# Designs tried in a protein design chat: VHH binders against Radical S-adenosyl methionine domain-containing protein 1, mitochondrial (RSAD1). Part 14

Target 1, 237 residues: Radical S-adenosyl methionine domain-containing protein 1, mitochondrial (RSAD1), of Bos taurus (Bovine) (a5d7b1r34to270)
Amino acid sequence: APGSQRAALYVHWPYCEKRCSYCNFNKYIPRGVDEAALRRCLVIEAQTLLRLSGVRRVESVFFGGGTPSLASPHTVAAVLEAVAQAAHLPADSEVTLEANPTSASGSRLAAFGAAGVNRLSIGLQSLDDTELQLLGRTHSARDALQTLAEAQRLFPGRVSVDLMLGLPAQQVGPWLRQLQGLLRCCDDHVSLYQLSLERGTTLFTQVQQGALPAPDPELAAEMYQEGRAVLREAGFR
Below, E stands for the ipSAE of ESMFold2; O stands for the ipSAE of OpenDDE; V2 stands for 0.75 times the mean of E and O plus 0.25 times the DockQ between their complexes.

## First folded at step 6 (VHH)

Design P2 (from M02 with V57I T100E S103A; framework vhh_7n9e_1; at its last look DockQ between E and O 0.74; V2 from the best seeds 0.00; counts 0 for: grease 27.2 > 24.2, SAP .688 > .668)
Fold by ESMFold2, look of step 6:
Structure P2 (fold): chain B 237 residues (1-237), chain A 121 residues (1-121)
Amino acid sequence: as target 1 above (237 residues)
Amino acid sequence: DVQLVESGGGLVQAGGSLRLSCAASGFTFSDYYMYWGRQAPGKGREWVSGISSSGSIILYADSVKGRFTISRDNAKNTLYLQMNNLKPEDTALYYCAKVEYDASGYRFDYWGQGTQVTVSS
């Protein structure tokens, strides 16, 4: 039943710097991690899965999950080599790494480039320090903008960012100002993501217990529609 | 005996979402690479997405990239497929599978009975 085809490969990095208040699936925080052992496991699993699937061409590779920018660039290179040995990985394939501002210094970003990364996805999530604190993020809005500028210098035209909408107590106007401010310094792609409250997270508990107001789904829908309009007017997709 | 039991299928309008589950028993689930396949009426089986035993390496067919998410919960012996932005072309019997080899090295896959997904236009 498994057939040969073109595919996209995702590498899920299992560790976070800190556990996010809204996320229920990456709960590991590094403490004495043996990265060499993890690197060997990732290489073996990539080669094995590609052989079992019969996939002969990998069109893109995405390093995501917890905080992939905590990985050694050597680990990224080793996985890409393993993919290229097990399947055809065209030289123009998109190789994306998710990065956050606290672990993504310019020298580390350049080293990821040398390892084979050619696109960055920067997890900004908000340009409002109160919202960042609510989300359990470890960076300030200033840190986020500094990281974005460095990423754009190293990967011109190949940096995407995200903004979250539908947070407790968000308003359309202030959120649109965040988006408009971001567009003044973004050169490629902006993703708009609506918050989903997941059971077992800190944020879900705070809303359940009445410490935070429940997100308003109709307001979130308005934010999405208005945000898409702003992106379209500015020529973004 | 190896058993794979899919659930979560149904009728959904285009653009909708479904979450498929595959309950596994009769083997050590966390040791095995798993995948989802599908078979549309009158067509051969099509590989959709696979996941390594740890869950760290994932493959998606181009036709489902960005719309489907495979995951596993090794503590619950369960494989999942989150299907978003469904299209009529996604209409098929969806099955989960486990790869096995016999003593002669011949590959044979264990398949579930499948769960029907029907996407109306």
Scores: ipSAE 0.598, ipTM 0.863, lowest interface PAE 1.4, mean pLDDT 83
Fold by OpenDDE, look of step 6:
Formats: C-alpha cells, structure tokens, sequence
Structure P2 (fold): chain B 237 residues (1-237), chain A 121 residues (1-121)
C-alpha cells in the first residue's frame, strides 16, 4: 500500500537498570545483554520498515523505551547509519534520545552527540528525592540537575525535561515550586506527565493496600492547569 | 485462514481520541510486521503506521506523528492504534495489514474489513 514519503522513526530500547514502581511495560532488566545481536536486529528492522513503506525522507528519529541511554553510542550510530542507507536523513532531522540521569555521564552524552543524536529528553520525573524514591528511580534531584547541566552544555537549546505530576500525597504548591525551580535552569522544553496507576505495578499495589494514599485527580488536574500556565508565562510550549 | 478484524472506530469531535484494535488469527502473529492503513473518501489506501515483529522499530507517517501511537500485544494477537488529537482529515476507513514475504519481497497482505473513523469539525 502507498504511504507518506516522509516519516518518523521510533526505536524502542527494551532494557532498564530496574523497573520503575509505576511502569507496567514489558521491559527487561538484563545481565550480559548481547548488544551486538540487538544492534543487528534493530538495523534490519529499521531498514525493512523504511524500504517496505517506501519512505524517502525521515523527518525524525526517536530513541525511547526503557533506558535508551544504556545503549552503546555505537549501537545508536549503527541504527542511524542504517536509516540513512534506507532513506534520506537530512542534517536538520530531529534525532532524540531519552536519557536517565543515572546513565548519562557527560562523556556518554557527548558520544551520543557524535553518533548523530541532536536532542536529549531527560527523564528527570521529579526534583524531590522522596518522590523519586516513590517512583522507584535510582537518581537523586542533584543527579538530575547535574545531568541537565551537562546536557544543556552539549546540546544547547535542544534539551527536553520530563516532570511528573499527580503522585500520591503530592501537593500543588510544592510541585509548582519544583516546576518554577526547574524553569530557572531549563531553557528548551518541559513535558508534564500525569501519573497513571496501572494494575500489576508496585505503586498500584501500595496504593491498593493503603501503604500510600491514592492520587487525587482534582489535585492532578490543578497541577496540570497551573503548570501549563507557568510554562506559557515563561515562554515554553 | 488468516483473519484480521478491526474495531474501535466511531464518530468523534475534532481534538478527540479513539483507540483501534485489530484481532489477528490464523497465523503466528508475533512473527510478522504489522501496519495500520486508512482510506479516505475519494482517496487511495495509505499506511499511517508500521511496527516490526518485535515491536522494537515503529514507523509513523508524517501526518500522524505525535498524535498516533501503534502498539502490539503478541500474547493477545492484537494490534492497537491510539489516536489522539484527531482532525477532520483523519476521517477514513482504517485497516490493519499483515506483511508477507515472498519471492518478490515484502508486501502488504490480508487487509481486514476496516473500521470507520469519522472526525467532525
């Protein structure tokens, strides 16, 4: 069947260091991953889809999933090269990689840039250590800010940050202060994500058993609305 | 016999959301690349999104990027398309398709009956 000659490509990295308390996706916590085999598979699948679809131009590539920043820069480079062999990948195409603070040293980030990445999406999630622990994240607020600083140094104007809202016991005032603090050191894009409790997750069980309070949808809504207003006022999209 | 059955279509206002499902049977679902396509009135069929067998590689047409999300559950033999921020130009009959490989290469095959998606202004 015919299709668009212009397309966006998404590359899913299936591995994480650990499972987040709120995540119900099929992710692996690997020991001794055969990354060479995975790289070969990704290359083949990318080229197959592009050629099958008749794609002439790739407008964007997004590396997401578990923790893409755990991939070797060589793997990222190989996938991008494969894409470029199958279709036109212009220099101004957006190539984004999701990165977690715990796996995003300055040297690794630089290597991803050399591999062809030109935008970073930092999985910050929160600037509160208690909230980060609640989410099952292994990085601290300090780690997150350090990663953000390195990312901004290496990818000026091309760093996105993810901030979560609607957590158990989370309050509007403190959360807004987090956002405002983040905006003082972020100059590109901030994405707000409302927590969704998913059955089968650790966080769901904790709430169900009364170990944690249930998230308040009204507070979450207020956070989102106020957060968007703050972002607009600060000139963010 | 290979069967693909689409569902989840309907009438929605612009900016609304729908989630399409495609139930697959008659073949080893997890071994095949899958696509969503659509056909608008007076237009030909076009693919909007494709997904590899493993789900590790996903392709979106530029027209649906950032709004549509393709996914698959190999345990349930089901393909999904989450459509957000729908627009009137998204109005079409939506199909799922199985990718087949033969001597001539990869091709689309075994289109379902389709599910109608109508987006009003």
Amino acid sequence: as target 1 above (237 residues)
Amino acid sequence: DVQLVESGGGLVQAGGSLRLSCAASGFTFSDYYMYWGRQAPGKGREWVSGISSSGSIILYADSVKGRFTISRDNAKNTLYLQMNNLKPEDTALYYCAKVEYDASGYRFDYWGQGTQVTVSS
Scores: ipSAE 0.843, ipTM 0.950, lowest interface PAE 0.3, mean pLDDT 92
ESMFold2 (binder alone), look of step 6: mean pLDDT 88; pTM 0.878

Design P3 (from C01 with Y32H; framework vhh_brivekimig_d4; at its last look DockQ between E and O 0.71; V2 from the best seeds 0.00; counts 0 for: SAP .682 > .668)
Fold by ESMFold2, look of step 6:
Structure P3 (fold): chain B 237 residues (1-237), chain A 121 residues (1-121)
Amino acid sequence: as target 1 above (237 residues)
Amino acid sequence: EVQLVESGGGVVQPGGSLRLSCAASGFTFSDHYMSWVRQAPGKGPEWVSAISSSGSIILYADSVKGRFTISRDNSKNTLYLQMNSLRPEDTALYYCAKVTYDSSGYPFDYSSQGTLVTVSS
């Protein structure tokens, strides 16, 4: 491809533990997964795309999508090796894996590190058990905090998290307390994301049918502004 | 005949967002690796992002990494580009294209009009 020798590579893991009530991009829930076959397909597609695109250098790799921490560490290693064979993958490149507290035990996180992962992105969304239930997540706030603490111990300075705002019935005070609690477990990056109601999801239907209140845009704006202030005072950007 | 129809462009302030769509017909979309290419005024085509046929492997040019997200829906024969944190230098005509081995450069249908993105204060 003219004018480009360098790229960032993203690997989309196609499976979730179960279908999330708010997300529509992953539609598969595994009941019987032939991971060896999936590993072979990921390797082939990585090699093929790199060769067809003419990309010669991959500056970073991100494992995301559904629940990438459900993948075997062997699959992660195989994909990284395939990338290194098809292009230059610098030894100090950032290799990030998105992890879910349910599937990201400390021993699995360490094994991902051995496979070549050097940064974690923890998809927790909320530290409130009621909000997690609304979002269809399978972990508790306690599980999330335990995973964050273990991740920071194993990947010091290389753990990022997100926190969702604008959920039905959410209030500024309790939400800010969640954010402040998160700052104790993350020293790299905290992302604030406003909920976007996606058609075809359980949460969208509940709001449309009046079972839950619609998100309040003014409240969401206040939460974002106050959340940014908290992050700035703590030295985050 | 192969047809690729882009939409979703517009005028937006720096820091804004747009979502582009590409409707595909006339070929088996799910068998093809796809890309977004852009052409700024007075410049040649520049590659932006590419995605494998299953959607499992994705590449981004360094200039758009972390700001743009490519995706596809094979059941709808549609390719997408979510563009966040837009900058004036992102101003261009955006085209979708099949990724093919072709020594002539970016393989895209020259009959396509693309979709214009303008990032201006």
Scores: ipSAE 0.567, ipTM 0.837, lowest interface PAE 1.3, mean pLDDT 80
Fold by OpenDDE, look of step 6:
Structure P3 (fold): chain B 237 residues (1-237), chain A 121 residues (1-121)
Amino acid sequence: as target 1 above (237 residues)
Amino acid sequence: EVQLVESGGGVVQPGGSLRLSCAASGFTFSDHYMSWVRQAPGKGPEWVSAISSSGSIILYADSVKGRFTISRDNSKNTLYLQMNSLRPEDTALYYCAKVTYDSSGYPFDYSSQGTLVTVSS
């Protein structure tokens, strides 16, 4: 029976403050969002899906999507409580929340911890302000490092950082230095993501119109290989 | 008549990727929770993943977590399963299923055909 299996639960937050230049996902820019209504819907859907699927044990919960860190800690708490009511949620279950530096103050991060979050995934993306602007991100490298420091303070050993590679005009040397710089202040987890140009995005249009150079797949591949080597040498997964 | 038609199966090497699709008709797709189920040769059905009507809530079996991604397009009445880092133990006939609201204890309406996924070196 389906319920005899261990399950991981994913919660999608559909809202962002701003659409990233590279993102083609169906996300909404909130304009007077009724979060109470959204919270009710998430609670109902979580309980319904768990019960209908016969899931009895949830091994992990992941809050992802647009900018989950824009959700109130109360909403996160309500969803987790709903999950715990519908299925067994062990105390040692991994509960991860994706967070953008722009929306992740120390006090807010602490509140997420109090709500039941025990791991953070920081959408850092880059430690270069020009690259961040190219990606349509609203935070600076400085903001990212500050958020990372707070996250590590509040969630020691349970912080993941996302770093992108293969951006237009991006070079292997500078990118590796960026990664090495990140590793001086991060010892938990680093995820490397290669940029994929998606039709319908601002970045795609800019490259198509010649405003930006097309990403070099060979350089991207080199970044990934060298980056993985650096991570392995540093003891990362 | 409820119809669920799977596609996208095939033969891949370990570490490979496949994307399954399920075309739904005969019911209001956007009002129903959907799931993927698989059955390996000589084994019983195994639940793989499920997704709420809106797509806001998703469940994965522990065996596929981090490798498979379920999604849906309600405008196209289509359910998807992106499978990455495939393993030999993922070899199975994959079914699209509608999550039912009955109290029978088994909440899935299986499709009749399924799509075969074979992972072999």
Scores: ipSAE 0.832, ipTM 0.942, lowest interface PAE 0.3, mean pLDDT 91
ESMFold2 (binder alone), look of step 6: mean pLDDT 79; pTM 0.791

Design P4 (from G09 with Y32H V57I P107R; framework vhh_brivekimig_d4; at its last look DockQ between E and O 0.76; V2 from the best seeds 0.00; counts 0 for: SAP .678 > .668)
Fold by OpenDDE, look of step 6:
Structure P4 (fold): chain B 237 residues (1-237), chain A 121 residues (1-121)
Amino acid sequence: as target 1 above (237 residues)
Amino acid sequence: EVQLVESGGGVVQPGGSLRLSCAASGFTFSDHYMFWVRQAPGKGPEWVSGISSSGSIILYADSVKGRFTISRDNSKNTLYLQMNSLRPEDTALYYCAKVTYDSSGYRFDYSSQGTLVTVSS
């Protein structure tokens, strides 16, 4: 095999409780999912891919996709163990799991930590309940903040938060206030994501039919620029 | 006959983006692990990213982590590589490779041509 000694591993969890209005990703709504079978497949594929690549050291592992926090901590542990058996997984490797506030109780988050996760990425998306509903999210702003608090308690300094911008009818002022409010609660990392309307999604159809206004790219750009400035001023990279 | 045909290469400035595609035929694409491999002038080949048959497991070389994204569409027998934040050191001939098993074990089966990516100011 051609050489590469150090690598990052990504594990895709294909399931969500509910499809977001903006998401066009291949996600499945679980109906009696055989998680044991899925776990076996993930373990085999991880070990196989690592063996084929000849990689000796895994620098990071990222659990992403649909809603990885729906996976049992046992599944996460099994995958990490499989990785450690196939390659060197140092204790200081970054192991990140994406978590949805709807499925991330304190006890569950703690269990992920015990399984080997050492960083959380919280899919907060918005601190406005109307916006969250627009996005098809099932958690509230209150739920998000509660999850964030638990995450920070369990993973101090190792919690990232995702915040979206450029939503239909979204304004710069209110959005910046959301960001500023978030920064009072978050001290690690904030990722800003601009909404992209994708064909085939509920949100796309709603905008196309005139039920929602089209996102304003100029406002989105302004949000991004001002948001980045706020983050830099607050000491975020 | 196994065929792997790469496309999407070109010349870009540092910080630019390219999207590579690999059209596969002559084998059951959905049953094979796939890799993107590159070879720069004067250097040996190195894989930059790998993906499992289902797409559930993905591997990135440390040198491209956070910049490159591998994906596959098994319904179209196509492998993709989105390359962002390109750097001069990414300059190379890029190959699509399928994993093959024979009497000697697992090996990479490369395409014959590849697609050239040049990153220069």
Scores: ipSAE 0.860, ipTM 0.959, lowest interface PAE 0.3, mean pLDDT 93
Fold by ESMFold2, look of step 6:
Structure P4 (fold): chain B 237 residues (1-237), chain A 121 residues (1-121)
Amino acid sequence: as target 1 above (237 residues)
Amino acid sequence: EVQLVESGGGVVQPGGSLRLSCAASGFTFSDHYMFWVRQAPGKGPEWVSGISSSGSIILYADSVKGRFTISRDNSKNTLYLQMNSLRPEDTALYYCAKVTYDSSGYRFDYSSQGTLVTVSS
């Protein structure tokens, strides 16, 4: 039966600091979260899935979904230990943590490093404060840039930044200027991704009700193409 | 009776995207780990991805990592596979599989149908 010897492992955190206006995967705002119970469940599920799949080698681990920087470094360490016990986890494997600026203080980032994280994905989203509020983010563009600088100090050459395109009312020119501004303070990894208007989110409802204009898929495609060109010209992947 | 019904396949150009769905019935979906498996013409089955019962732990085969995203909605008894940056070698019949572990080892329940993905250049 199916079962690759090699795989990438992802851990999806089930909770967020605040409900996202654009994402239907956020579960709840934590209140009285039992971290030990969550840790135990993640460890058991990682070991079980590895056993069922027959995977013997895990090439990379990514901690994402929800707000993974709200999880404890102890939980990250426990999952990585469980993976290493159930399969081969090479010492040089990429272990990535997705982090948001408001919950990713330097001391927490360093603690995640000690737990085994060696790469960060910073959920910047936008360098426009109005767009950040529209997305339901709790950070400013200034906070995001400060966090990025700290992350690059702690994880040199191993920080990826996300920038969203296809937001309601976005225009190509202003968005490209955001991207170009971002490139002045980045490692050589930037991810561009298009907003997906998920049913059941606040943002979907606002567009459906006419409170916000519908995203323009043709414009989003142009933004992606031009954004990729800017990245290539600057030497980014 | 376990039923797994895949949908969302089709013909797409290289670099394109498709989202597959697997509607599950006849068992407690939220208790089971689920796989996506594909079978290219003239080839044996190839495991693509797996997801834990809660959806919190996920594995991807090396051939699809970074391009495919598995997910599940336990309230709708549905498994998903978002496929981006599709390549001609992704052309295959895609199945979801219910995974059970017991004293006799692994048991897999597959649908008989699958959903066909063709990536044509």
Scores: ipSAE 0.620, ipTM 0.879, lowest interface PAE 1.2, mean pLDDT 80
ESMFold2 (binder alone), look of step 6: mean pLDDT 81; pTM 0.793

Design P5 (from M02 with Y32H Y35F V57I D62S; framework vhh_7n9e_1; at its last look DockQ between E and O 0.87; V2 from the best seeds 0.81)
Fold by ESMFold2, look of step 8:
Structure P5 (fold): chain B 237 residues (1-237), chain A 121 residues (1-121)
Amino acid sequence: as target 1 above (237 residues)
Amino acid sequence: DVQLVESGGGLVQAGGSLRLSCAASGFTFSDHYMFWGRQAPGKGREWVSGISSSGSIILYASSVKGRFTISRDNAKNTLYLQMNNLKPEDTALYYCAKVTYDSSGYRFDYWGQGTQVTVSS
């Protein structure tokens, strides 16, 4: 058994609340999902993969994929316990859960904390309600900001967010104001993601059919450059 | 007739990206945990990332965390490694491997022939 003694572990949660208009996922909207069976499988696979790898120390765990905040906190706890049984999981290891505003109430966030999560990654995508509808998101900008505030109270200094750029009809000025407003709320990290039109998505079809204008790649490049400058000026990335 | 065929290697500048593929045949791919490993000049072989049979549990060696992404397509019997922000120390022959776990223990059953990745400064 060859291998690294230290590793990061990633857990892919397979389900979303609703399919997004911009991602090419074969995701299931949960209806009657047997979470206990999924939890058992995740535990077995985590312990098996760790045993096969020879890893002695897991330095971080990331719960990502569809909408990990739809998972029961019990499932998160069970996976973390399985990791700790199979390898050393230091008390100061970063344990991140990716959360969507729709499914991340304060009581659920606190329960994830009790289960062992100590960092959140919140998929805001946008603080403009029209953009959120275009992206097929189920939350409003208001919901996103409320969730961010709750998350920061529970995980001070340990909440990261993302913001998408390059959407149809986006403009640099309003985008930068959105980013600058977000920076007043953020206490850790901001990720900038450029939209990619993926075949098989609702957004790709709408652009192909002329229902939406094509994204402007030159504008997106300017937004990224200007956004990075704003982040650097504020002491980020 | 177990076969693992790696492809996608090449010469790339530091900071660049490559996507490796591993085509599997001769076994039930979806039943197996899979790893990407590498062997740098003058070093032993080491794994850098592993993935469970369902794809739900993934490991990354600390040296590649945040830069490499393992994935699998069980319908196409293919394992992938997306390698971003490549560094000269990533220069190695890259192999995929299948492993078996049972009540008697575990083993790496087979390694492919590998694909060379060379990262210039």
Scores: ipSAE 0.712, ipTM 0.893, lowest interface PAE 0.7, mean pLDDT 83
Fold by OpenDDE, look of step 6:
Structure P5 (fold): chain B 237 residues (1-237), chain A 121 residues (1-121)
Amino acid sequence: as target 1 above (237 residues)
Amino acid sequence: DVQLVESGGGLVQAGGSLRLSCAASGFTFSDHYMFWGRQAPGKGREWVSGISSSGSIILYASSVKGRFTISRDNAKNTLYLQMNNLKPEDTALYYCAKVTYDSSGYRFDYWGQGTQVTVSS
């Protein structure tokens, strides 16, 4: 099978501790999950795709989906080992794991590092407790900042943070202050995500029923533009 | 009979986006790994992205990483390729490919007719 010799691998973790109010993806809340079986499947599928494609070098691996930080470090290690058996996985390859603050203790983060992870993407989403509750997140702003501090300690210069914008009733001024506050304690990468109101979600229903105001696309646009300006000024890409 | 029918191609400006679809029939779609490939003029076929049957493992060629997203809907027997930030170098006939397993192992056994993607500078 003709193809590229260099590739990026994405590993999808299908489970979440709780479904976010805005998420319409097929994610499962684990009830007696056989992680050993899942690990075996992930290993087989990874090796199968790599061998079939003829990939010789894996430049990056990304663990994403639901809440990858709920996976055991052993599962992450097994997948990375499987990748390394099927193709060259250089030491300088980027290996990223998405993590939620509620599932990311310092010891657990360290264990992911020992497993081969060398970059973290923290699902912070907001530094406002009211907004976090609105999003159905189970962590507080305090938890998020603690997780960020631990992540930066363990993975210096290799921590990304996700911040959402365009939430119901969200205002530009307070949001920019959140971003500026975040930048004082973040020195790698910040990703800005505009909320997309999706049918079938709790948040969609709440807005439709008038329990929450509809997001203002103009305010969202303003947040994005000003946010990007702030990031550029701070030296972020 | 196995059929793979691609759609969604067209002419776009550099930096533009397209979403390709591959409608599959004649086999149990959910049991098979699938790939997107492309063939540029004067070049051979190359895969750009692959996805496991469950969708849990995804592979991207380095040339399309961060720009292309592969996905599948097993209920609709459809494979998708979202292409963002398109470049002239992405100009090609794009194919979806079915993977099969037999005594010789995993291999590609069917390709669609392709859909043309042209990116102008």
Scores: ipSAE 0.864, ipTM 0.960, lowest interface PAE 0.3, mean pLDDT 93
ESMFold2, look of step 6: ipSAE 0.705; ipTM 0.898
ESMFold2 (binder alone), look of step 6: mean pLDDT 82; pTM 0.814
ESMFold2 (binder alone), look of step 8: mean pLDDT 83; pTM 0.826
OpenDDE, look of step 8: ipSAE 0.864; ipTM 0.960

Design P6 (from Z05 with Y32H V56I E99T E106R; framework vhh_lunsekimig_d3; at its last look DockQ between E and O 0.83; V2 from the best seeds 0.00; counts 0 for: grease 25 > 24.2)
Fold by OpenDDE, look of step 6:
Structure P6 (fold): chain B 237 residues (1-237), chain A 120 residues (1-120)
Amino acid sequence: as target 1 above (237 residues)
Amino acid sequence: EVQLVESGGGVVQPGGSLRLSCAASGFTFSDHYLYWYRQAAGIERELIAGISSGSIILYVDSVKGRFTISRDNSENTMYLQMNSLRAEDTGLYYCAKVTYDSSGYRFDYWGQGTLVTVSS
């Protein structure tokens, strides 16, 4: 039976530039990706899913998964147009795109805005270069801050940031300083993510082999609690 | 014959979690779009989530952020992870396969449903 409910859509982008050391999700490293074909598939899937659902109104669209910021703005635009053809997509709908600092130049971010994106979720993960390397990220803390600045310029008040906690050898004090530093630069939303060691990942193997210390769950818990307190005090969430 | 069998329902307290399963047979599972519906007592059946054959997921606002729909094509099974359950989530939950024929007529295939009760 068709519903009159408001709906949210999640659009999964399956490709990453590089696999993170901690990620066990099914992601692909693109080798000559036919993005036109993928675009066609996403358009068809979005329209079909909406048509069959009977949903009349879409309140939000989220582009996530691997590295959605690797998608062409044209692909994002095509999917949003497809959604708008199948259901009502109000102008004030929230359209969020996950972005990796290494693939998020100012011009590219602006193009996503022109395509219909009105919120960015920046996956910076850490403001420590050693930690970023540990996580298998290819961007630096400097890159992350630069991306954040551009994102905020283009999407004022509509930028979310992801920060990880509970990394091997990570300490509460330095991590809190990272968070506090980030809050001086961020004015919208900060998400805290505790690292989970997953079998089959590079990071898991490194810890198991003794190349890295195992994360301390007590320290992670302390980081989370203190971090949440700092966020609340700063008026976040 | 298309067959959908829901399981995983039960009684939980507010704030609790449940994981529903939908075992499918009688059609090419990986090629079809699937949905979860629920029906509370005295209320019309309502859509709550949908999943495409590939990369698109749909949630209604009332469950967004709390429920997660997923599928395992190798097991011909769809799932609904329900967290932070509320009293208003109480109802019979259905797995659905929805299609249109060449004439545009809608066909809905449903399972028997699984009961979810959220109460203190």
Scores: ipSAE 0.843, ipTM 0.957, lowest interface PAE 0.4, mean pLDDT 92
Fold by ESMFold2, look of step 6:
Structure P6 (fold): chain B 237 residues (1-237), chain A 120 residues (1-120)
Amino acid sequence: as target 1 above (237 residues)
Amino acid sequence: EVQLVESGGGVVQPGGSLRLSCAASGFTFSDHYLYWYRQAAGIERELIAGISSGSIILYVDSVKGRFTISRDNSENTMYLQMNSLRAEDTGLYYCAKVTYDSSGYRFDYWGQGTLVTVSS
């Protein structure tokens, strides 16, 4: 019946701290962000979208887009409260927040937990410092692992991470060792995703100009298959 | 005056992908909330996804993780990327503009629909 459907909500945070060298979306970087005004807009939009949809039950909320961990925890709480007022939001709903290592201090993560977040998605991308520099990330592999440990303390069994494959000059063996090292400190989910070179990015230009080798599609396919095997043997899905 | 025109439907095997488009005219596209609905034979139309004028997206559970709604305000077009298609996704897909007037009466505007068939 209409109006009886269960739904998931995605909240797109529009700002990043820094534009990554490989990512072509979320081009907005803060310039005097009026977060109170943005919070009001997000609340109104969530309530209006739900009301017009006729959905009466929301069972998951995902805060993604730019860098949602730059949002005030108060903004997250306000959006969740708005959802709960517009529809039923069960106490066991999955509420996920994407976070980057540079913006995900332990005190901020705890505040997000108090605001209603109960799962994290940590954008690691790599545990190799050279690869992180290539990707334009501002953190070291050590910083990323420390953030992961803090996240797991606060959200035990509820932290997912990602690892990128198919980077220029990447090799299967070293990359698999990266993955295996990561699995020793993961407690939920690991996502593998392949680099796509997008026009208008620094990385695309470097490959086009010959400063970096083009990614090898057959090597990337091998990395994916071997990575899946490692994940399955370790009990990840 | 309000017009919504769906396209991109077709026949696809299970596990396949399709990208639907909804071209809009006759209103200020960037200010409005838009939805995708589908209708299988003998069943009422069901909501599958919605997108606000700004930052909020909604999916019903049956399509979450498989479908992606998006919009391009410069082209007055909404999209639905459908991946991992299943036989139960077969149906006529409509885009919709839903609003209330100043008196609180609901007005829904629909496209003609585009047919998606998932069969092996």
Scores: ipSAE 0.610, ipTM 0.868, lowest interface PAE 1.2, mean pLDDT 82
ESMFold2 (binder alone), look of step 6: mean pLDDT 77; pTM 0.750

